VHH binders against Actin-related protein 2/3 complex subunit 2A (ARPC2A). Designs and how they scored, part 1

All scores and structures are predictions.

Target 1, 318 residues: Actin-related protein 2/3 complex subunit 2A (ARPC2A), of Arabidopsis thaliana (Mouse-ear cress) (q8lgi3)
Amino acid sequence: MILLQSHSRFLLQTLLTRAQNLDKAVELDYQWIEFDDVRYHVQVTMKNPNLLLLSVSLPNPPPEAMSFDGLPLGAIEAIKTTYGTGFQILDPPRDGFSLTLKLNFSKVRPDEELLTKLASIREVVMGAPLKIIFKHLASRTVAPELDRLVAIMHRPNETFFLVPQADKVTVAFPMRFKDSVDTILATSFLKEFVEARRAAALNTAPSCSWSPTAPQELEGAPKETLSANAGFVTFVIFPRHVEGKKLDRTVWNLSTFHAYVSYHVKFSEGFMHTRMRRRVESMIQALDQAKPLEKTRSMNNKSFKRLGLNEVNHTNSK
Positions, changes and structure headers below are counted from each chain's first letter, unless a header gives other numbers; antibody chains are not in Kabat numbers.
F, E and O stand for the ipSAE by ESMFold2-Fast, ESMFold2 and OpenDDE, each averaged over both directions (binder to target, target to binder). V2 = 0.75 x the mean of E and O + 0.25 x the DockQ between their complexes.
[cut] marks letters that were taken out.
Atom coordinates printed by the task and the answers are left out, and those that the model quotes come from them; centres of patches stay.

## First folded at step 4 (VHH)

Design A1 (from a4 with V106E; framework vhh_7nfr_2)
Fold by ESMFold2-Fast, scan of step 4:
Structure A1 (fold): chain B 318 residues (1-318), chain A 121 residues (1-121)
Amino acid sequence: as target 1 above (318 residues)
Amino acid sequence: QVQLQESGGGLVQPGGSLRLSCAASGFTFSSYWMSWVRQAPGEGREWVSSISGSGGSTYYADSVKGRFTIARDNVKNTLYLLMDSLKSDDTAVYYCTTKIRYGDYEEMDVWGQGTQVTVSS
C-alpha cells in the first residue's frame, strides 16, 4: 500500500510563507480547488494580521447516518486532537464552506510539523469515520451509531464498505473501471497484489483476498454497488492493526486504496503504450537487420500474460 | 516532501560497468513503480527501464536489454541500475523517476536531478 504525502502542497507553502513573515503586514485572500473535489479559502486581513482563517469545502456530503452537523462523523474530535491549542472551529463556517478554522499566530508558534498537519486537513476530516470505527475496534467494541454495513464514498463509483464488529472489521472494495483495458489491467494487478501479500507471509499486515463476486459481508448492499467489473478486494482488520501508531496508517491506506489501484492501472497502461511505441520504432530502425532474440519477445509476452495483458492483445488483434 | 536523488555516474571505458543508485524519500517506496530515463547530449529523453513496487516485474528498452539490470531495495528506499558492457551510445544523464498521487486525484511526475554517465576511450 501507498503511504502518500497527505498534505496540500499549495496550502503548506501558503502557511509557511505566512508563518515566516508575521512581522510584515499582509492581506491574503485566496480560493482554489484541489483534485477537483476540495475547495480551500485562506484569509488574513491587515486589521488582524495574526489571525488566519482556513475554510474547506468537502466533496460530496457524507451520508446522513455518517455525518454530524454537515461534517463526516468524528471530524470535530479529529481536528481538536490533531491541531490542539491555538486553533478554533468557527460556527457558522464561512458561507459556502463546510468547515472554517481560525489559527492565531500570537498563541501558537507553528513549526513545519504543525503546518504540515494543517495542510493535511482534508485527510484528517475525510478519514474521521474510519478512525472512529477503528478506535472502537481497538477497544473491542462497535460504535452504536453505525449500521451493520457502512458505506464510505469519496467519489461516485469509488464507494467501499465496512462491516464493523467488536473483534474485526471487514473492508470490501468493489473495483470498477471505465474501460475494458483498465478493467483487465486492474484485475491482473489485484490478483498479483493479493498473491504477493500471501506469498510474503505478511502476518503483521491485514489479510487480503480477491474475488470475482461480492463477498457475503456485502449482503444487503444495493445491487448497483455489487456490479464491480474488476472484482472485489476484501481486507480483514483486527485490533492489532489499529492500535497505537498503526491507526493513522491503516486509515490512510484504506482511504487511498482505490487511488492506489487506479494509479498503477494508469501507469501500467501508459508504460505499455510507451514501450510498444519504442518497440515499433526499434523494428522500423531494424528493417534491414536480424530480428531481436526470441527470448526477449518471449519474456515480454510472459510479463504481459502475468499482468493479464494477453487478453488485451487478443482483443486488439481482432 | 517527495525527493529522488541519483548517484553513481562517472567516466567509464567501453565494455566497463557502473552501478547507479537513486535514494528515495517522502513516500512509501515499495508501493510505487520506479523508472530510469536517460537523455543524451542534444537528444530527447529515452526510457531505459522500469520495476514494479515489489520488484516482481521488470521491463527494459531493447537497446539495453541483456546489458542493464534494474533492482530495488525496499528496506533502504533505493533504486539501482546495474549497467554492464557499456557502449559509447550509453553516454547520457540518467534520471530516476516515478508518478506520485496525492489523495485520490492529483498525479505528479517526480524527477531527480540526474547523474552523468560518460562512456569514452
Scores: ipSAE 0.000, ipTM 0.113, lowest interface PAE 21.3, mean pLDDT 74

Design A10 (from a4 with S50Y K99R; framework vhh_7nfr_2)
Fold by ESMFold2-Fast, scan of step 4:
Structure A10 (fold): chain B 318 residues (1-318), chain A 121 residues (1-121)
Amino acid sequence: as target 1 above (318 residues)
Amino acid sequence: QVQLQESGGGLVQPGGSLRLSCAASGFTFSSYWMSWVRQAPGEGREWVSYISGSGGSTYYADSVKGRFTIARDNVKNTLYLLMDSLKSDDTAVYYCTTRIRYGDYVEMDVWGQGTQVTVSS
C-alpha cells in the first residue's frame, strides 16, 4: 500500500473509466474520503455526458492561512495555469465543498496527461503558496506582497513557516503531537531522519537540521507555535532545488512533510514490542542514501559462486 | 504506480510449510531492500525478515531464524518467504514492504494488502 503520492489513484481511475466511455450516457455520483481528510465528489448526468463536476473538500485551516471559506493563497491562479481552458471554477462551489471544477470534455479531449493532472488537484491547491514563493526564488527575487515570515497552515496544529529571501528560502516545521507516545516516536524518527541525510551528504537535496528549540528565522512567530513538543525541523531551499521538474517534487515533499512524519509514527506504533524495526530502518537509511547503487565484489562472485538448478540443467554461456 | 501484492497464505498444520510470494511493480525492484512484516490478531506489527536488492544479504527476527528463508527473483520482480516448521505463534497476516525513494529527500514505506497465514491448533 502506497502512503504518499501526488495524485489520487481512485480519482484517476474514476476519470479514466469515464473518459473511455464518453459515448455512453451514464449517471455518475460518487463521494469518498482520502489521505489527510480530503473529500472528493464526482458527478456526471445522462443529460450532459461531456460535463464532469469535480468537488474537493480540504482540511479546515484557520482563516489567516486561507481566505475565510476559501482556498489557499494562489490556488485559483495555480488551477488556471495547470488545467488551462476547458474547465471552469464554479461559484458557489457544491454545498459542503471548498472547490468545484466543471470540465467540458467536448472542448478539451480527455487524455491520460490531463486526467493525471486533475487527479493531482490536492497537490495543485495545497501547494499553491509554495509555488509562488519558489517561482520568485528561481528568479532570485522575493514576492513584494509577502511578509518576512509566511505561515502555511493545513490545520492549526500543522503550521509551518517559510522565510523567503532572494538567494534562499528557509522552511521551518514546529513539530507538535497531542499524544505523549506519538511525541516520543516522532522525536526519535526526526533525529534519525536528519542524521541519515547528514551522513549521506546529498549536495543536490535541501539541507535539513533538527533542534529542540525554535530557530532564529522564526523570530516574530506566535509564541503558541514555538511550543513544539517534538522539536523543530528546518530545510534550506536554494534556486537549484526548484529548477525545472524539481519544483513539483520540492513542493510535494514540503507540503506533505508533517503528514509523512505522522504516518511514520502511526506505523512505528505497531513495532513497539521490538527494536528490530528501528535497527532495520537505520540500516536502510544509511545504505539507501550513502550507496544508491549496489556493487558486487568481483572476487566473491567468481570464487564463491554457487551453482543453481538452472546452471546444472543448462550450459553456462558466460 | 508502485504496487506490492502478496499471495500464498492459507491454513496449515503445526510443523507444516508454506511459501509466500510478493509481486512488485512500478519501481526498479532489484535496487531496493525488501521486508516481510506480520501482524497477529489483536497485536502490533512484527518485523520478520529483510533482504538486500541483490539478495546477497539477509536478516531474520530471532523468532524465525532457522525456520524461515527470504529470497527474491529480480527477473520476475518477486519476493518470497519460505516458511518451515510452522508454529501456532506464526498465525498472522503477512505483508511485504519496502522503502521507496521519492525525489531527493523523501523515503516512504510501501505496503501490500497482506496474505493470511493460519497455523491450526
Scores: ipSAE 0.000, ipTM 0.103, lowest interface PAE 20.3, mean pLDDT 74

Design A6 (from a4 with E107T; framework vhh_7nfr_2)
Fold by ESMFold2-Fast, scan of step 4:
Structure A6 (fold): chain B 318 residues (1-318), chain A 121 residues (1-121)
Amino acid sequence: as target 1 above (318 residues)
Amino acid sequence: QVQLQESGGGLVQPGGSLRLSCAASGFTFSSYWMSWVRQAPGEGREWVSSISGSGGSTYYADSVKGRFTIARDNVKNTLYLLMDSLKSDDTAVYYCTTKIRYGDYVTMDVWGQGTQVTVSS
């Protein structure tokens, strides 16, 4: 079975394996960190083999004004709505974690759909403020708790902004890259991305623009966040873009936009590097009268992150 | 719908050989880079090999270089990993993966369910 990477693959595999082996009494105690430094802990004890505790720690705790019990606004409601019966939110959560869920496999046997949704817990939690904002937009209103400039930080040193209004929501991405080549490639890609959307007349998709300077809607944002070396990308979201089934798609697309740009920048860099390597090897082979050159490339764990692969660090505390 | 399905894993003795296959559907296979990634018990994911859409460019992790060969059949929409001189350290679940454009501007990593390779006497 094929899985689009909207969930933690390792978490899903852990949950599926446990659900399929409930007859086995086992002690389970895993802690690991994934992309965006979200930390997970799974516990099953011999005393209670049908109870699974899932704990999640967010790397960038939301500002107190946007948090409820250390979670983003709307997260608890989103969890309850998404997972239904057979689970319990523990208060307090496991020490050092933002959230602990208790799953009782004796009360309900979750199917693969529910377990896949549980493996998406990061997106359910982190996407909650965006879902609140966009559900209100679909009703042409503004969420009372999110009625001004909203900052969303999904990764260290990565923040994007929403400016909610009753008729539209402006979403602005300050784009910054550490490598100068990546900055140039990103800037070029973003300009072409915006032009391609204009040329294609994508009336069903949100309007998009690029600017070297911060849009007026970001007035009041911290000045440090307005120093983007690859410019600013702005989307304007209207009610039509978040009605019905489009809501989850829009939330997902915005939540993954920076990763999307990063992937295309690295893909372009990799393509150019590969072409240059082949050309150089062809020249050397000609000089050596067709002596074959071996082509090798090694990727380490950092390359996996850029390809969207989960980074797993096993810490066994037993 | 975009789908990747691996097969060909199994139990082999050290020095043995296996051929893994990945059947792809729901996208223009020949237009995308394809990769093999493995995960041993208790370890993170390790990239193994990649092949360009045309098959003209191939890359390998140093740990498998000279022993593994990545190949594709664009007519059959199938990716292969030919594994020779297998070692106990090659024991892992092997995944076929690619990155597909999904929706307006997002890309999604597409993964198969994986196929288990165990190298043991």
Scores: ipSAE 0.000, ipTM 0.106, lowest interface PAE 19.1, mean pLDDT 74

Design B1 (from a4y with K99E; framework vhh_7nfr_2)
Fold by ESMFold2-Fast, scan of step 4:
Structure B1 (fold): chain B 318 residues (1-318), chain A 121 residues (1-121)
Amino acid sequence: as target 1 above (318 residues)
Amino acid sequence: QVQLQESGGGLVQPGGSLRLSCAASGFTFSSYWMSWVRQAPGEGREWVSSISGSGGSTYYADSVKGRFTIARDNVKNTLYLLMDSLKSDDTAVYYCTTEIRYGDYVYMDVWGQGTQVTVSS
């Protein structure tokens, strides 16, 4: 069971505060990073207090991608459909960002619903391809252009696959990590995650499995894309998992899965290191309180250093 | 359904104090380790503190040790973070989360909505 927020709480709070204080000339220039390596930047200048620039950096797009080519399939159309008039997509985007939106508060007076949608920009952009496929699944139809294996690329090393059929969609995540320690931690986490979901008897949730080898559904994929050093995680999505309000939750959970695993692995490393450091510090303190095995003395202004078995002896005064 | 809801954040001057609360529902609260995790603007998440299900064991990040106190009330299903001697670098969104231990690793699975703490003059 993955419980993740579908919108940025900090972004929503920033937007609500600005919308409630439109009559005040204010300077905003804040940047932050969320758990899935999505970076946000909000800018408002005193010269143009009704103009808010929202910039979003998605995980490492390909270096040669043009401004709009680095976004997922259908993202631009999803942005236009979701936000409507009063918003403008800037080209080029803010330096170092994948997307920059210009919101004009004088052309549209945003209510909490619209601001919540804007705070969900990450889900709108990254969820666009998944929503198209899952709407076809929910209606029990097959889109000819999407009835083949579909690759979703967040980063070159974070590609996952959808294999759509009339009755189900198989979603497969080849899990790859650069660091050997991260690979070991991720493999352990994924096995525990899958087992925990089975043990919790999540009968209404999509089935989830882990395998060291590629599932048969990926047989048509380019061999280069099947390179996984932490195994393959597979979800099977049926119409019941994407009907009504479940659609957005399923899309969010799947589109954030790799980032969720990566974040927990990194956070687990940090937490374990902190606890291990405290244990080491406690041991050092205990050892420092131990009575010395022997006393040595200074001799004629000469210090003596003797290296014994796993120890060094020296003399001093007091 | 597991739910966590933080409260108690706000604007405070350097050297001030705040008490954060986290209301938990939908699970056996006393059976879970609980943690506070924060995220400062432009930075990744930083673990702040953890407390065992019984409250008998507590751990703190070096940056907050001696200034923050984690506590819980298992009758009220509420987790607390008492923050003293606040510094500008404590400015962050603070999240309440459950700890799940799988083998030798600790995972933060269930997250609350967060509460904003701003330390500024």
Scores: ipSAE 0.000, ipTM 0.148, lowest interface PAE 17.8, mean pLDDT 72

Design B10 (from a4y with D104N; framework vhh_7nfr_2)
Fold by ESMFold2-Fast, scan of step 4:
Structure B10 (fold): chain B 318 residues (1-318), chain A 121 residues (1-121)
Amino acid sequence: as target 1 above (318 residues)
Amino acid sequence: QVQLQESGGGLVQPGGSLRLSCAASGFTFSSYWMSWVRQAPGEGREWVSSISGSGGSTYYADSVKGRFTIARDNVKNTLYLLMDSLKSDDTAVYYCTTKIRYGNYVYMDVWGQGTQVTVSS
């Protein structure tokens, strides 16, 4: 089994380093991108050395596809519940970002546990809708305000659906890729993924299936949201899969499923071509030279690709 | 019933100004992003500008940056587009649009009827 984690190692290291060096007046201005197109920006000014601004940009959905203030439903309350006092949500957020948090180290000095939770801000925000649905499932209920069919749109091509019931939640992923080679590789991977899970008789894991056509549970969904060229993957989640420690793991796995498939497709392409090996070598060399952390005036593709690979390793390694 | 109703279009000379309005009803206006989209004769739809529910975040197409200002009045449930230094290329039907939550996480595009802006001598 691959160990899965939701926090950014790079963000956690940045936060820990600042928390340990509050005695020094320092100016910080870092921006970087991790896999799944999540961008982070950290700012500390010499005039206000105890104030840290953390800005996050989520995967690139259209702004209007996000609920309310550009964040998923339940995200603001999840942030308040997870982080408590000593921080503030800024309105407006930093230009070009979905969310900006202001941390005051003179009011509270966060311990490693709280900083690890802050480094998990992506999962806290993106996982908020799923946590609401699955907390109700764990209690064998359905949230009274939820429709029969719930659509979650991370990107235009990454919409997935939940059909919440009191005894189970059906989660369906219409799989779509822009490139025909990616579509073929994804379809092959998904069929093998489903067959491997069935053959292994993993009774403790949610069941899954693959179909070339939309599952019956998606009847009534808008036709424009049912675009799939690599088929449909369906998971069935029972209360046992979301109780205790399993809740966060299930939320993370479902929230990152499309990215997980995309990673394996890119890995398969890289195996046929030397591009993946050259990129990994370049990333290792750049990381060795990037200590201390890069100050950024703009993002670039090399930094993006390096941090993206490192982030994938965080989800599929120790 | 969700409705968007544009007004304020008309004929204006190059270099002139217009103020478009969009009256919204049937939903919690302050909770939703609002956008302006235009369509010139014989062309596809072009996104012009968007504003967050609170009004704290605004975005503009490169072709209108510095000339147009998007604003909203959440008390009046009205979206505005303030258009300065109008050019002939700004001639189009201007639409007010949003994605309304059709359920808790399902969104549907909603469009107004449009208002014609003509920039000519």
Scores: ipSAE 0.000, ipTM 0.225, lowest interface PAE 11.4, mean pLDDT 76

Design B11 (from a4y with Y105F; framework vhh_7nfr_2)
Fold by ESMFold2-Fast, scan of step 4:
Structure B11 (fold): chain B 318 residues (1-318), chain A 121 residues (1-121)
Amino acid sequence: as target 1 above (318 residues)
Amino acid sequence: QVQLQESGGGLVQPGGSLRLSCAASGFTFSSYWMSWVRQAPGEGREWVSSISGSGGSTYYADSVKGRFTIARDNVKNTLYLLMDSLKSDDTAVYYCTTKIRYGDFVYMDVWGQGTQVTVSS
């Protein structure tokens, strides 16, 4: 299995390089874009070599986040809790960005653990609503500002839903893919994924199910999300799944679930292509070895089949 | 100031009944989930029951299902726990609690002082 990393490798490398040369005055001014259109900017000036500004531009905030400066619900507190002393949230953020952090290297020893956490800023911010919901679940309550149905939108086609209750949280993923082949492969993968989890008898892991139709818990969701073309995957999260150190793991796994499926579908497609090529090669070889018999005994049938293919050379365009 | 104050505890015989009350002040009571949590001597806190702001949704620990009923009066800002068929295992200090939004995206657990329930034969 291939795990998606919670930190930006390029951001981490940039931070490590700066930390290794902290005794030198250097100029940094880098901007780049990563997957899901998350944009980063890092700035250090020679005048203030111990001050690093990290700016992040994030995708759509959750609808329940009537939040400070367009950040997801709980993001400010998550940042303060994760990074602590030596970090300051700038108000206003850098023009064109959702968030700007000021890191003072003279106040904080920049070890690899801290820099790895900083390189995970996207996941800290985007995972904040899930952390709020699950911290409440661990205490057997529900955050008062949340609607019955909470939508988390990382990308336009990657919206998933939480139904927070005091004793459990139902997390439902409408699985939607743009490409019809990906949709077929995803559907097959998801059914196998659910069966594999059941067969593995993971006694403490969240229960998981797949359905071709929307679960009842999604009543009231926008119609466009209810017509998911690869079915619905539902997880049930209990307090035991979000206690202590399990919280961050559960948040990360749910936040990356669609990406995880997409990644495996792409790899499965490549593997399937190789098997299909092998099947075609086997068919060609069989036809070549049998062609004298076919020409003698079924020449008319072969010609007829070719005419049939020409009549309907394209039957499905989708 | 946000405050929660429990009352109604006492000594009862096994099979008896008690009604616990929690008076809430300093916040918009009807907008918040409320919970009952108990702590037996020498043990950690155990969640008992929760109720939504409107009272439309209620949840119970498996150990109390069918015996306890959680209710609220949003006009009086009061939370209740109706306890029937009490067992010796129900002996604990009972707290009402909620998570109050404190500032932007900061949540604080608010606890009452607790009320002692003792079930003894």
Scores: ipSAE 0.000, ipTM 0.172, lowest interface PAE 15.7, mean pLDDT 75

Design B12 (from a4y with Y105W; framework vhh_7nfr_2)
Fold by ESMFold2-Fast, scan of step 4:
Structure B12 (fold): chain B 318 residues (1-318), chain A 121 residues (1-121)
Amino acid sequence: as target 1 above (318 residues)
Amino acid sequence: QVQLQESGGGLVQPGGSLRLSCAASGFTFSSYWMSWVRQAPGEGREWVSSISGSGGSTYYADSVKGRFTIARDNVKNTLYLLMDSLKSDDTAVYYCTTKIRYGDWVYMDVWGQGTQVTVSS
């Protein structure tokens, strides 16, 4: 497991600033891109200062995992359950976005907890299928219509699979890269990632393995998805890994794994082998802590800055 | 209305046997996994066993494996827990539980009232 931060810091700060100044009629129109290529847009007009439009752009799921208007399975119900009253899902969404939420701050009392949940919209939407599977795992059951091989596609070549059972869930990442150099660097990074986890002796964290060939659990997956050129990374998730607060961390870490590897490979230079091992070991140590950690947040923030996704752009509504 | 009703608990001596039943109503019983969960005095909830909708797959906690058998009758909409070689540590309130689908893939926990099992000489 790699990342613990599940909310957008820019979105949270924007929401907190707005909540503190609801009596001010302001024009707000910000668009930015964050980790894993999620694009956000926030709009408030002087005409309606208590109405905030939050739009999110996400990669399309495969048709068999699409529940409503191109969103992941269970996403609409997860949004309704998480945010309750005072919000509305707009249909159609803002042009160029997957989802638009309309928040009425005169109908809902914006406290820090609610705003933190709103800033976690990416996790709520992208994690919806994983949350269904893992809530069942925590109860040692399997969802009736998700009891088969489940494919999660973040991008066309970044599909990962879950094989749900009542006592465990196997999560397999076929790792594929476009460039031969990136494939070599990714393969080295993944082998070191697995070795670093083993060396750290993290028995409380999910087990992790690397293989050049597809695990047996991927039998029946489309052959094009099984043509991984950087091997297969497999995590085994047990009920203890998804109970309580661990659920959200596990969902986030798995949902962002491929992107994390991709960006580390992209910024490889010089003493790559030693640098990657050291970074992975440091992150794993931070992730193994049982309390809210400034160090864990600092490491996630450093990773995010390094990825160059921390840019905020002001756009005008057309 | 979705309901689960446990029965069959009681006082039994160590080494004895009990058969717990859970009557289910208000949902398509055969489509859902069912579980037994217990709670001992002063302890948290402990998962005991789970069974698939068809009955083809069963799972057990290490503490009860080889002693307990989970079964279901989809014609009668009833879940069973057959408990053999009972130990004092098995003393607990036993709950029948499942996750019922509401809306678009949102699942809600459903619990029965529980049945008391006491293993004492």
Scores: ipSAE 0.005, ipTM 0.475, lowest interface PAE 10.9, mean pLDDT 76

Design B13 (from a4y with Y105L; framework vhh_7nfr_2)
Fold by ESMFold2-Fast, scan of step 4:
Structure B13 (fold): chain B 318 residues (1-318), chain A 121 residues (1-121)
Amino acid sequence: as target 1 above (318 residues)
Amino acid sequence: QVQLQESGGGLVQPGGSLRLSCAASGFTFSSYWMSWVRQAPGEGREWVSSISGSGGSTYYADSVKGRFTIARDNVKNTLYLLMDSLKSDDTAVYYCTTKIRYGDLVYMDVWGQGTQVTVSS
């Protein structure tokens, strides 16, 4: 099962538990890794029980153009706009992390809405460049600071491209896998995914195509990116796909697409046809209705209890 | 101060032509995309056309494609919309617009005051 939501369920639960126990002086200092290899660290000291430090590590280098201290273009503005007052961006961030936020619960009422937004920090940060491009698309313009071809680098082998135009944005995913079996499984999944979208005749969904060769929009890209061994998936995003509430869902779905395919390939063994068909249906629905896919990679009870014991041990180490 | 001022609207017969102008000031005009947006009485705003800073890329709404031409003069800081084969459905207030960057991701939509185009038989 794969977790494909804009917020981290474990981070949200951690924040809710802390918010409900602000009267207790507790030492919290633990970290964990989640879906898409995003690492979180939460720290609360017994001296300052209303101050929470949230650090997040992106597993991947940001786009080389116009990034701030390893953060994607526009991430700082997105954070300020999403969280408002009561938080502070620490500079420098915690060593080994991309971003550290300081939240003062005595200055901001920690309601579930705010905590859910905080648990969505990954999407807020990594989605920032896409939001710039798509807000301009909604206005039939192109951001003046952007190149004709915009590269979003998630991992060394996971770069995707946007070609922002005033009337549409073409999003191209060169699909590359290290394992030959994964390459075959990914290619089969992607062909099925594209054909399922066409067969469903979804006229409100972004158009989607698969090709063994690079689309014309990538003609100026570095040759290394044109060596996709599982083909190229291309989406065409029109203003209607990024209007109102659809913006955040479209951004989430595109920014997690490679990870989504990778996890489907990893879990494609046994009952492959039925499982892939159902997941394709879920992905189509997510892209069409701008809602997140809801399949959960289970956190086992032992892992959660282990973190709880760590909390107790930290308290006792005082 | 960033300003956009439209002119050139008026009353025309169906099949007629008009040339709209938009004078821009207060920003580096050649660095920004420019757009024309129209609003018919009682309707929402409808995007008409956009042009890149250099003028090398132009885009048009399907309803005006082949009839309208967007152009710019970066020396004079002026945007144009050349309208041919006008139809009654083209009757609207036409606005010149752009997004001006005030920070890393802080943009402000800038609109002119509009120019009225009326196409009547």
Scores: ipSAE 0.000, ipTM 0.232, lowest interface PAE 14.4, mean pLDDT 76

